# VHH binders against Probable tetraacyldisaccharide 4'-kinase, mitochondrial (LPXK), part 9

Target 1, 363 residues: Probable tetraacyldisaccharide 4'-kinase, mitochondrial (LPXK), of Arabidopsis thaliana (Mouse-ear cress) (q8lea0)
Amino acid sequence: IASSLYGVALQIRRSLYRYSLLQKHRLPVPVISVGNLSWGGNGKTPMVEYISQFLVDSGLTPLILTRGYAGGDEVKMLERHLRGGPVKIGVGANRAATAALFLDKYGCVDSSSLRSFFDLHERAQVWTISEKIGCIILDDGMQHWSLSRDLEIVMLNGLNPWGNGHLMPHGPLREPLLALERADVAVVHHVDLITKQSLRDIENMIQGFKKSIPIFYSKMVPKYLFDVKNARSHVALEALRCASVLCVSAIGSADAFVKSIEMTGAHYVDRLDFSDHHLFEAEDVETMSRRAKGLEHKSNCKPIIVVTEKDYDRDPEILKCLDSYTVLVLCSELQITPILETDVDSFNYTLMKALAAKFYVSS
Below, E stands for the ipSAE of ESMFold2; O stands for the ipSAE of OpenDDE; V2 stands for 0.75 times the mean of E and O plus 0.25 times the DockQ between their complexes.

## First folded at step 1 (VHH)

Design q11 (framework vhh_6qgx_2)
Fold by ESMFold2-Fast, scan of step 1:
Formats: structure tokens, C-alpha cells, sequence
Structure q11 (fold): chain B 363 residues (1-363), chain A 125 residues (1-125)
């Protein structure tokens, strides 16, 4: 028993040293990286999930590699959404080391099988899903230059592309320029919530940095709600129509969340915004209760409190302390929006082309 | 009982930067949303930027988005407006305003209950 554990530890140490000593690390399966040009509200985690579901629907088992940022809300949300499916999730700051561990445990689809897969997929055939890893998705891969990528996707928040009103030539603008030079694709998120003029300004800025970069467009589409007391419950969006709603969130896209609730047809919408990744405490619950009572007096109707999935997954138990009110979690999905000459089919084609390009020529 | 006192105004060249501060007293600062408005010579008052009571949400008028940044410091009971890439059309008296946390962030000046006396910003060409 001791010798077996010691052998595994040695193997892990050798893999870690090997990866850390090489200038460029190339993994045996295709690698897609999803990064961002600015912090908060850019759709990065929903895009990682979109790509993972696309791969599963195509018959490939994806491995998502993520840092697990402070709070763990993104990881918990992905685990809740992908539970019981074939998707693997690896958490750790060193993506190369985490990849090595998962590739050792599950194995990977060989190059000849991957070539056969793409040949069959081009013929619209169904691929049988393997336990072996067929593709790797890097969450926030832009910071990990040591791993070779087959596709670099950068997400940009259409509501606040460079952060909330701070643009300096030597500051935030320099980071997007470097990221765009490395990017294969840019995705403007929340396009349904910005004006056509704002979108053109964003497109012009992106093209000004890298003229040839393809630009795709995405939005979050509300699908349903669930009660914090039962995560398996399903509440139709119609429950918010003509209701009084208090939007509570600690995310980077609070404006997008509030606008989504307004679009459901809620009659009175109030908001209580906390800093991104804020952990709710007893004092915050008291503030929420006070705000809800104020809204009840104003609207003459008992309000429904709505939170985001990230807020729920960060700490579901604290939200249950609002037992005097109905507390619902808004569940939304990322959708590629057809704008100009781009749509979901052209985006999916871009993903498949990148996967196919990974094949090494075998003699 | 409530007082808002602005500071940091002055003369600056086009393309320069300036930081305005507003000190709040006589209110539970953490329970109030804060905003900046401005009034150019011979014009009506217009909205510039707002920040929620927690600091977690901000709202900017299109003409300053990407150039101005609003922030707050709960320990000092202050709200600040960092103004970068200033233009001659930014010349105005800048006012700090507060509204109870029972309301949305809004560009409507009628929604704000408390106002400072203003600080003058002059941007030369």
C-alpha cells in the first residue's frame, strides 16, 4: 500500500518537473483557451460551459482546467451544471500539472481515433463517447503561455469592455492589445444589452488592435428559476411577471442581471449590488430584509428576492436565512447571437476547425 | 444634518487628469448611493456617474464612460471621481449627490435628496 502511494507520488513529481522545465508544453489532445480582456461580467465561465456541452454533444469528453478563483463560485456552478455527465473538471493554479494528473488517470483519445472522429463528424455520424479525454478547455488560459493552444478565445463585456470607465494608454488598454495579438477569436458578450453605436465602437477598437480577428457575439438567455430551499425545483420565468422583485447580486455584471429581470415583465424592480465575489454575511441578510420590506411598502406587494447562480453556489445556506421571503435563483445560458455574417453555426465550425488542426501527420 | 463637501476642483490642460472627492457627514454612508452631476456655464445640470451603497455597481453617462471612474471609501465616508483624458467640454461645476439605498442607481437628479455646493473644474484647450 505504502509502496503504491510512494510510486504515484514519484510519478506526479516527475511529471511536474518535466512540465516546469520545458519552454513550451504541447498536450496530446486539442486545447481551447477561454480568456478575458477585462475583469468581470465577460461571459468567460458560461462560454467554457458552452464549449464543454458542444464537445459532449459532438461525442468528445472534455477536461475543463480552472484556477478556482477565490470563493469557488464558478467551479461550484460548473460542478452543479455538469454533475452526472462525462465532463471532467480539474482545479489548480498550475494547469499543466493538473492536466498531467487527469491525463494519467483517464487517458486520452489517440490521434488516429481523433482523425476518425472528425472524418465521421464531417459525414454527420454519431461518435460514441469515450472515458478518455478528447479535448482540454482552459478557463482563463491567457495567463498560461507555457501551454500550447489550438484556439485562443477572448471574452469582452459589451457593457464595460475596458472596466467601469477607466481607459489609459499605458494601463488597461495595453493589456487588451497584447491579449488580442494572441487571440484567434474575440467574443463580445451582452450584445443584446448595448446600443448599435456602442457595439460599432467596440468592434472598431478590436479591429484597431488586430484587423483580421474574427468577432462573434453572445448573450445570456434566462431559462428558469429555482428555489434556494430546493435546487431541484423548477420555477417558470412567468412567476416574475407583474411581480415586485429585489435583485441581489455580488457579480461583475450586476447591470446585465438587473436588465434581464426587467425584461421578464416584473412591475417593480429594485436592486442591491455587492462587490464581485463578495461572501454574504448576517449583516448583509439584515440589509436584504430591510430593503425587501421597503420595496413591499412601496409596491404594496410582497417582493420576490432573486439572486444569481454564482451567488447561490458561493453560499446556498446563508440565502435560506431570508425565510420570510421567497428567494429564487435565476438560471441563464450563454447563446451565440446571429449578428452580421456570424452565427452559432459559424462559431461551432470555428471550434471544429481548431480541433481538426491539432492532428499530427503520421507516416 | 446631512452635509456633502466636494474638493479637488481646479484648472487642468486638455488631456490631463483630475480627482474630485466628496466627504459625507450626518448620514449612514454605507446605506446611501452616491452620484456626481455637473453644470457647464450657461447649461442645465447633467448626470455624470453613480455608485451603489456597497460599491458593487456603477453607472456612467456615455460621454464620460471609459474616461471617468467613480469609487467610494467607507472608512473615510468619501466618494471620488477620477477624471482622465479631460476635454474642454468637461468644464463645469461638479456636484456630489446622495440618495437612500431604497432606490435604484438613477440619472434623475430629482431622486437625490442631498447635494453638495459644488467644485469648479476648468479644462483649457
Amino acid sequence: as target 1 above (363 residues)
Amino acid sequence: QVQLVESGGGLVQAGGSLRLSCAASGLTFSSYAMAWFRRAPGKEREFVAAISWSGGSTFYTDSVKGRFTISRDHAKNTVSLQMNSLRPEDTAVYYCAAKPGDYYLTESDAAYDYWGQGTRVTVSA
Scores: ipSAE 0.000, ipTM 0.088, lowest interface PAE 25.1, mean pLDDT 78

Design z01 (framework vhh_7z1x_3)
Fold by ESMFold2-Fast, scan of step 1:
Structure z01 (fold): chain B 363 residues (1-363), chain A 125 residues (1-125)
Amino acid sequence: as target 1 above (363 residues)
Amino acid sequence: QVQLVETGGGLVQPGGSLRLSCTASGFTFSSYAMNWVRQAPGKGLEWLSGISGSGGSTSYADSVKGRFTISRDNAKNTLYLQMNSLQPDDTAVYFCAKDEWGYSYGTDEYYFDYWGQGTQVTVSS
């Protein structure tokens, strides 16, 4: 009944925004929203990072807006990955207030310059990167109705796209599946980890709500590891080959993480799953040590403990308390996967075309 | 399960004052930012003020800054809005709204997951 009451509240709020009863704010530069219909494991934050890096490589400086409190795990991960580069990260519940602050501090690319940029980019000609903000990316913008956006991307976790069909707080859905009608692009994440039939079922459901919606596909690709005692270390994935590994995580998709480790060629893989966003404590470290000793007994070799970047960024110091074992952090990147007529180029083209459409009127 | 109930509205003369209260239940009150929003007859919603879960941070819309004061009593699960120097233009239904996070930064850009039923404030002679 709680989820039904929450669903009614969302329906009322959507109606208020749909009929312009709530104020909307329009920003001076294009806005991309990356949202989700369910909790965790949907690739939302990796996709935000992918888009931000693509825009930088294309010559635009993006501003990422996220609700996360300073010191949150997703924010710390983005800051660690993007530190020293041109990407700006704004943290605050009020996205437009945060955007206004950053636009005032760094400036924004004017409309004429943006039109010139998109014209040159579409023609694959010369362009120049600007230190002024040229695009804004909303992390979890689908739930935020007050800010106008030019492109709405919805992420779906291929391993659990719909949950039990209930809205929050019962089940993983935040909005009814009809929210797909508001999306410009759908991305099925973890396509490498699901069956062909499961993918077909997901595609049919998406097309049932919006037949013309482009569907793209993504996966996480492990790139390297680093030691929790030396975050600047670069440990090759080969270090896990034929090893005994204990996977420890407090994330929304432990299955994807464990499967990634299994694919490295680890000989024996055990797992210890904690609830999403769980903050590790001394008792948890004791549990991890006990589990690792058990694995050592079964495998006849000292195991390596591997955690996710989110777990590390949430509290790197607690992980150092496992000083009897090597503790490594798995670093992965989101990749757009070629399936059917879709690939990296068509996805990137869709992003740029949507942003450029803000400056052009067709007749 | 989550409920927000506003009280304290009524008729007041220009230049007068009112104190609105919002009693919250069904969640850990001190963990979430709380907000006041109003809707005048024939107009859209206007965000007025926000307060962090701890009460350490507050924010206000320019239209009410200096006249209204937001506060909370976490021991009583109650949010307050002290309204001073009321003007006829302050006539509206006033809503209490729960933020989805512990911080609120104000202005017209917001997202709230739960709303009260509203309380009517009428400023007229």
Scores: ipSAE 0.000, ipTM 0.118, lowest interface PAE 21.5, mean pLDDT 77

Design z02 (framework vhh_7z1x_3)
Fold by ESMFold2-Fast, scan of step 1:
Structure z02 (fold): chain B 363 residues (1-363), chain A 126 residues (1-126)
Amino acid sequence: as target 1 above (363 residues)
Amino acid sequence: QVQLVETGGGLVQPGGSLRLSCTASGFTFSSYSMNWVRQAPGKGLEWLSGISSSGSTISYADSVKGRFTISRDNAKNTLYLQMNSLQPDDTAVYFCARDLTYYDILTGEPSYFDYWGQGTQVTVSS
């Protein structure tokens, strides 16, 4: 009874927002939403970071709004990467309320200045960035109906686009279709790690649900490493060349991580995979140590343990307990991959065009 | 363990006032948006009002705007609906409902579907 009544109320609430019977919050600056069609490994947080850096480089101060789910490893990673820059990060379940607080505190760029910015984008690159908020980025999915958005981007994990096999592809349409229906742009992540046929199957599925949706492609590119004992250290990827490496991760796409390490030219690569969001415990550290000792015996070389940024940000202290080994964190950036008619320039153009449309009537 | 209990309903004359209360237990009340919904005899559910977790954002259906006031006391884990200028067409069962803030897209099942209160009857009649 409770579930039936609740399900009907949720449909009513969404219909009220769809038909403008409930007031949708309109913010004075453009709003970009980054959501997902698949859980884990979809590139959502790296994409939020990419967009925020693009906006900063373009002369606008972004405000990132996020729920801060499950211990805040994504929030901690964003804070670590964006610290020292102008980016604002608001954490809270109610994004509209969080936005209102930040807009009150920092102010926003007025609409006439934003119109001038979009008219003179090339000149704006020499403009001094202000503390005033010029754009909002939602680290959000389908549940945030109360806040109007100017651009809806959905991320798919190319290695597992429909999740971990819990979705049935036959029968009534599932929740991924609802997210895609409202999407302005789809991005296939880890495109470098999938076959051309797999990519075509994903593209056909997307186009089957929403024809003419632009599809872009992204990958993670390793840039450097740092030591867990000194997060300010900078270790070149070359340090892994010809080394014996044990890859340890508790993320949604361990395969992508391991392949990234293999591409560094490591001599021996072993792996120890934990479930997504797994919090490492003392027994896990012991397991890692035993695995590393085994690898040392096989390779006749002391291995380096490499973890992901999410694993580090989730609990950096537990990793320091592996003090018998060098433990490094792999730092990677999202890049838009050129495929067919799409590339970084066309993606960036799509972002700017969508934001500018808020201020201009296209004739 | 999660429980929502509505009180304050009853018989009232047209033009009269009633104050509904909803007491919450078994969860962190201050972390959830809350709603009032009603169902009139022989009719479907009608959303009336919503209030954010902090109380800073409030919305009303046009049918009750200016007559009803939603509020909350997070220290007491209580949601309120002050109903003024009641009309015969306000006769309904009134439900307190915890708002959905999360959905698991991947499994196709809700991760955080919430409980509804038992409902309280409001009858507006002379």
Scores: ipSAE 0.000, ipTM 0.124, lowest interface PAE 16.9, mean pLDDT 76

Design z03 (framework vhh_7z1x_3; at its last look DockQ between E and O 0.54; V2 from the best seeds 0.00; counts 0 for: pae E 16.2 > 2)
Fold by ESMFold2-Fast, scan of step 1:
Structure z03 (fold): chain B 363 residues (1-363), chain A 127 residues (1-127)
Amino acid sequence: as target 1 above (363 residues)
Amino acid sequence: QVQLVETGGGLVQPGGSLRLSCTASGFTFDDYAMNWVRQAPGKGLEWLSGISWNSGSISYADSVKGRFTISRDNAKNTLYLQMNSLQPDDTAVYFCAKSETYVYTSGESTYFYMDVWGQGTQVTVSS
């Protein structure tokens, strides 16, 4: 009955029980959770990546834990971005079990070293990155409410705060209220794409529920493009200047994507929107080709088709079927936006201060 | 319904080659890591190879390294195992299995929990 595969199953069982004991007594490293108030377009995965890169740049090795069955667009993108780097990613049906496996295999940075790292005075010194795990990041920790966190960050899509454009006073309040109740920090995403009045309404609503919650602001910044036929290619954003562009996307915030392309200085911009997480099929490729041909006739120049990284990572091969056109993938990064008295430095300070609190009896 | 179906087994002489296929249905094939596992007569299960959703991470058991090659075609929902330099001790029932849990580090993946299995295909290496 004992086999190598049966042995693996027993190892997972033992790790689950071991992790249950650790969960009762807390994990030995700080835990950050990134969740959302509403589904789609909220910047959750870019924020997880931002935090992981911040920790790496600071000298800590992060472990990102994500749902095994959320191996769709977002997880594929993270795995591609983090390939070859020091960041560890655990993908599994049970994030607690996955954490236990990593802690058993790689170990963790000792408590005294972590305390020194998260001490705000000692952070001024450069830390050498450890091979051991120094911090855990939960990608959408909401289903694992029983896991202890040291910091809960909640993302909100400023363009669509409630997932369908309805504001809190007119929509159902149960899910957003539960998320805000758990939150230590709120981040309003796509702030560059909303009006000042809309932002004030969102701020007032958040503070109306939780008066003292820090609110930060973020946006996506286009950096470069790459050709779907060569993922290692680098195409400058200037390639879109004065061009005719067809924006194709199947994401939660198509408006943000299209606006980003318009800001590159493209002369003609058309769009073809599919539902969030839509898997492109041959019929969709034909629709894209027809739309591109129509744009070519209207603009009197051959258009460039631009898709998002999520669309590329969902199925890179189907996009190569658009052989008659140049198909580029827009690569963007999350940036903390300076609004009021908050900026990237105050956000990073808030992260470190909250994590440091794990190692101090009182503040 | 979730299922995995293996084909391509058979009788082969020592030193020969076989290519096994596994067709998946009822789940999003390209979201999961896939594995090949075998069971020799009178023995337990032996994990042979695993491949991540995008083929970016592949691992092999020491017993088959350099002789077997795992690959997948996500457009066809199919997993493959190319077996070369077959030996009598490779005689076994070969199973395709989906991984529920894996860990990713620097382009490498380790596969821990297998929740869906095929019925198996018999490979006999004999002269």
Scores: ipSAE 0.016, ipTM 0.411, lowest interface PAE 6.2, mean pLDDT 79
Fold by OpenDDE, look of step 2:
Structure z03 (fold): chain B 363 residues (1-363), chain A 127 residues (1-127)
Amino acid sequence: as target 1 above (363 residues)
Amino acid sequence: QVQLVETGGGLVQPGGSLRLSCTASGFTFDDYAMNWVRQAPGKGLEWLSGISWNSGSISYADSVKGRFTISRDNAKNTLYLQMNSLQPDDTAVYFCAKSETYVYTSGESTYFYMDVWGQGTQVTVSS
């Protein structure tokens, strides 16, 4: 019943926008929306990060707009990863207002310049990056209908793309599957963790809703670690080689996390799983310590405790209470995975093409 | 119900110190940047200081820089303002305010749209 009500509410809101009963705000720069159909683990924020970096590398300064709810984990991660760079992050529930504020403060690249940018980019010519905003990226934008979008990207968790088929709260779906019709690009995330058959099934499902939609594939790749006592530290993955590692996590995809640690060449890998989104308490720290001690006894070496960024961002201080052990945070990034005729270049091309279309349709 | 409650105001002599507290309820405190703002008699609102959700970014108005220190305890849902070397011109009602929107740019934060305010606490600096 609750799921039905949620669905109805979504439908009503969507209809209001669809029939122009509610006006969508059009922004002066291209807008990319990154969304998902289901709750959690879909790679939205990592994708936003990827796109932002890609744009920077291409010569455009992106503005990321995020709601900033759910403990601010997404914002925390983005801020940490993009610190010191040109990327701007606007946090606020009213994304239109946030955008307006940033555009007023920092300005935007004018349409003529943007057109020139895309022309030069197509010719592989150098563009000097401007501090002015050249593109906006909506984090978790699928449910935010107040802003017009030039590109709608939907992230799908390959491990659980559809959940139980029910909307929240009875299922993990935040949008009905029909919402795929609104997507311009679909990305199957965690493709490295699913079978070929599963992948085919997902593709078939997507194509069933939108036959012509481009489908890309992504995965998370461990890049480095940092010490919980120093979030600015950089520890190479090789530090885990031949080490005993206790993987501690309170995430939905603990298996993926553990697997990633195993792949670093760790000698002993143990795990302590908490429920998804569990907030660590003092008792949990004791449990971690006991488990680590046990591992130390078994491996005859002091283990390293490794947590995920999500775990860290929920409560960085509680993890520092593990003072007898080295506690590291695994930092990963999204990677576009080549499958069939798709790859990172084709993905990037798709992005640029979509963005450029805004400026060439008028001609 | 979303609420901010300021405490710690009072009468102090010039050169004295006060510590203001602001307790938040009804929202996820650590999701938002927080601010201190004051209003002197007959004057408009003056922004004094802001702090990001993780205390990673802190900013001060020139008028209070070096004298005031903003901090927060997310576990206690509390914002603090340590005020030192108080002067008569610091006499005002002091408000804590929640930012609806804040911005990061190259590690710098800008705070906007203070949408929730406390009732304020009176600070009087007089001999």
Scores: ipSAE 0.014, ipTM 0.276, lowest interface PAE 8.5, mean pLDDT 85
Fold by ESMFold2, look of step 2:
Structure z03 (fold): chain B 363 residues (1-363), chain A 127 residues (1-127)
Amino acid sequence: as target 1 above (363 residues)
Amino acid sequence: QVQLVETGGGLVQPGGSLRLSCTASGFTFDDYAMNWVRQAPGKGLEWLSGISWNSGSISYADSVKGRFTISRDNAKNTLYLQMNSLQPDDTAVYFCAKSETYVYTSGESTYFYMDVWGQGTQVTVSS
């Protein structure tokens, strides 16, 4: 038995040594950090997925690093979406240690190949995808880590950019201001659901803290729904037209979700909002059923219950207990919206230019 | 105090079956991947199988694929290994281990960086 304990101790020592060496160096691949300025519903996870898919389409294999906070519901959705593709997802509390393990296991694209890739992509060429890791994406990267970042993206929730009225210039706002000062790019999420005046107010506030920061805009685009009882189902958005819909959510941006459903052309829309990250229980299911029966009476038709992907991924099984009603999960994707017409550069182009810069100064 | 305790080992004849259990305490079991690893007499550690927090991703080493089945019951904080068609070469101490990270590729997950280990349970396959 002493031999087995020695073997385990040796593996631990090797991992700790490798971890220490990694922390002494900048990583050999580009590192994108995606963080948030306001807590909850800010589009962080959809942006990580967007960047991951863009990198895959461009010929690089990304590694996403995430801790899996708060029961892991956002990470569960990301894993469900990316399963079966080339993206690697490292879940661990210590992002640097996780990075070291994945880079050792899968290898990383060498510096000369990455430089060639960025040179070719800059000239509208597409390099063939590599199974080795070519880029790292830090999910929720506002954490103070030892890892060097090549691009810092900050997400703002356009419907609640400053976090529930806790914004005071001389108070707790200092941490959000420091995050914005470190950011290379700001993205205002849910831009399609706010007024032009609200958008201008957000832009002015951002530029008041960092004048030179590029600001991009994003929205969630509904794509389809699936039935909770059959996650492989594909239900067209048209199923909600002229329907009575009960929106149920426990997310940070419930207003954005409800507005998306209202825009489908539903006849009646009711809502049940739970606190962010709330885990549904049997009492909640009974409340949903009672509310749906009330809506059924008012609309003279059986309503459809619609939930978010995050709510589904938290506990898919409990939602199946709503025997009497169709329960659908709204599946949406993040899209970058057009920016000012005098700025022709796309978000994707800005990403690639920022990442390419890593290799011109380091040779 | 974080702890993993393996049970279910013993002596079995070639071709026989055993079911190992690993009970976890002191941490949120369903936040982590779990693994089975074995060490044969005088040999190094061999990873056998891993399972994601929700059982959505399961991987096996080639040496045990088709013979061993990993599962978990998050309500009981328990990890299982069903071992069928056991051969003398399967004689080893079997450990369960908590894993903080894993990889997802092509529907297969590989787990590494195992930070908490059980004491192990002996499995002996002999006539």
Scores: ipSAE 0.000, ipTM 0.203, lowest interface PAE 16.2, mean pLDDT 76
ESMFold2 (binder alone), look of step 2: mean pLDDT 88; pTM 0.896

Design z04 (framework vhh_7z1x_3)
Fold by ESMFold2-Fast, scan of step 1:
Structure z04 (fold): chain B 363 residues (1-363), chain A 125 residues (1-125)
Amino acid sequence: as target 1 above (363 residues)
Amino acid sequence: QVQLVETGGGLVQPGGSLRLSCTASGFTFSDYYMNWVRQAPGKGLEWLSGISGSGSTISYADSVKGRFTISRDNAKNTLYLQMNSLQPDDTAVYFCARGEPSLEEYLRSGAFDIWGQGTQVTVSS
């Protein structure tokens, strides 16, 4: 029932924008939307970060627009990663209003300068980064019809791409699969954690809804860990080799996290999964301690507790209450995986080509 | 409690056969992809074979293709590995493991959700 009402509201709003009954707000700079059809574990936030860093490395200052959830764990993680750099992060349910505020405050790169930027980068010349906003990235833009986008990317969790086929709250799908027809690009996330047959099944389903859609592939690559007592610490992944590890997480893809830890060469791996975005409380810390004690007994080795970055950024202080154990945060980066005829270069080319098209198609 | 228990290991002569069994408890066995993995003395883990929950999809590592056969009996919550034409190099501890083998796992044998205690297979020289 609740899921059916949500679906009807989405379809009505979508139809109003599709038939131009509601005006779409157009921004003066290119807009990339990163959305998802399934809830959690789909790589949406890591992809937003990847695109923002790609644009910065290319010489263009991005503004990330995100709704934010209670606790703001994804926003805090982005802020921690991007702190000290040129990336702007705007938080608010009304992305158009937030965009207007940031464009007024920081200014935007003019159309002629953006046109020159795309022309120069096509010619592989060095570009000096502008202090003004040159591109906007929408976090979860698939659910926000009022803002025009120049490129729409949809993320799918390879481990659970379709869920049970129901919309939220009764299933992981946020929109019907027909919404995939609106996407310009599909990205299958956690591709390294699924079988070749599962990947083919996902590809066939995507192509069934939109035959010509480009499909790219991504994975999370663990890079290092840090101690919750010292966020400046850098612990090599080798520290987990032959160790007993308790994986604690409150994220949308606990299976991917646990598999990442198993792949480090940990000897014993146990897990304690909480619901996505769960805020840890004193009772949870007690549960973690009991679970760790049980693992210590079974392994005859004092376990290391490993949590995700989102869990840390949600509440770093609560994790310090596990003072009897070493608690480490796993730091990972999204990587475009070279599969079939696609790779990081073809993905980056697709991004730049779509953004450049904004300035040349209407002349 | 979720658990996997392997049986059927032992000492065999080269060219012999063994049938390993893995009994699952504490979860809906038919919903999960199941695997056989081995570890030879002083070596890393090697993925051997996997089977989907329904039994429709089956895969093998090149080292055992044509010699080993994976199967399952969902009514008995049991996974099997029929090993034929055993060679001295097949000497290892054999593990039953729950989880869908990833592209990276298929190449490197590393990810496991739940695994058993292992059963020793020794092929005499």
Scores: ipSAE 0.000, ipTM 0.101, lowest interface PAE 22.2, mean pLDDT 77

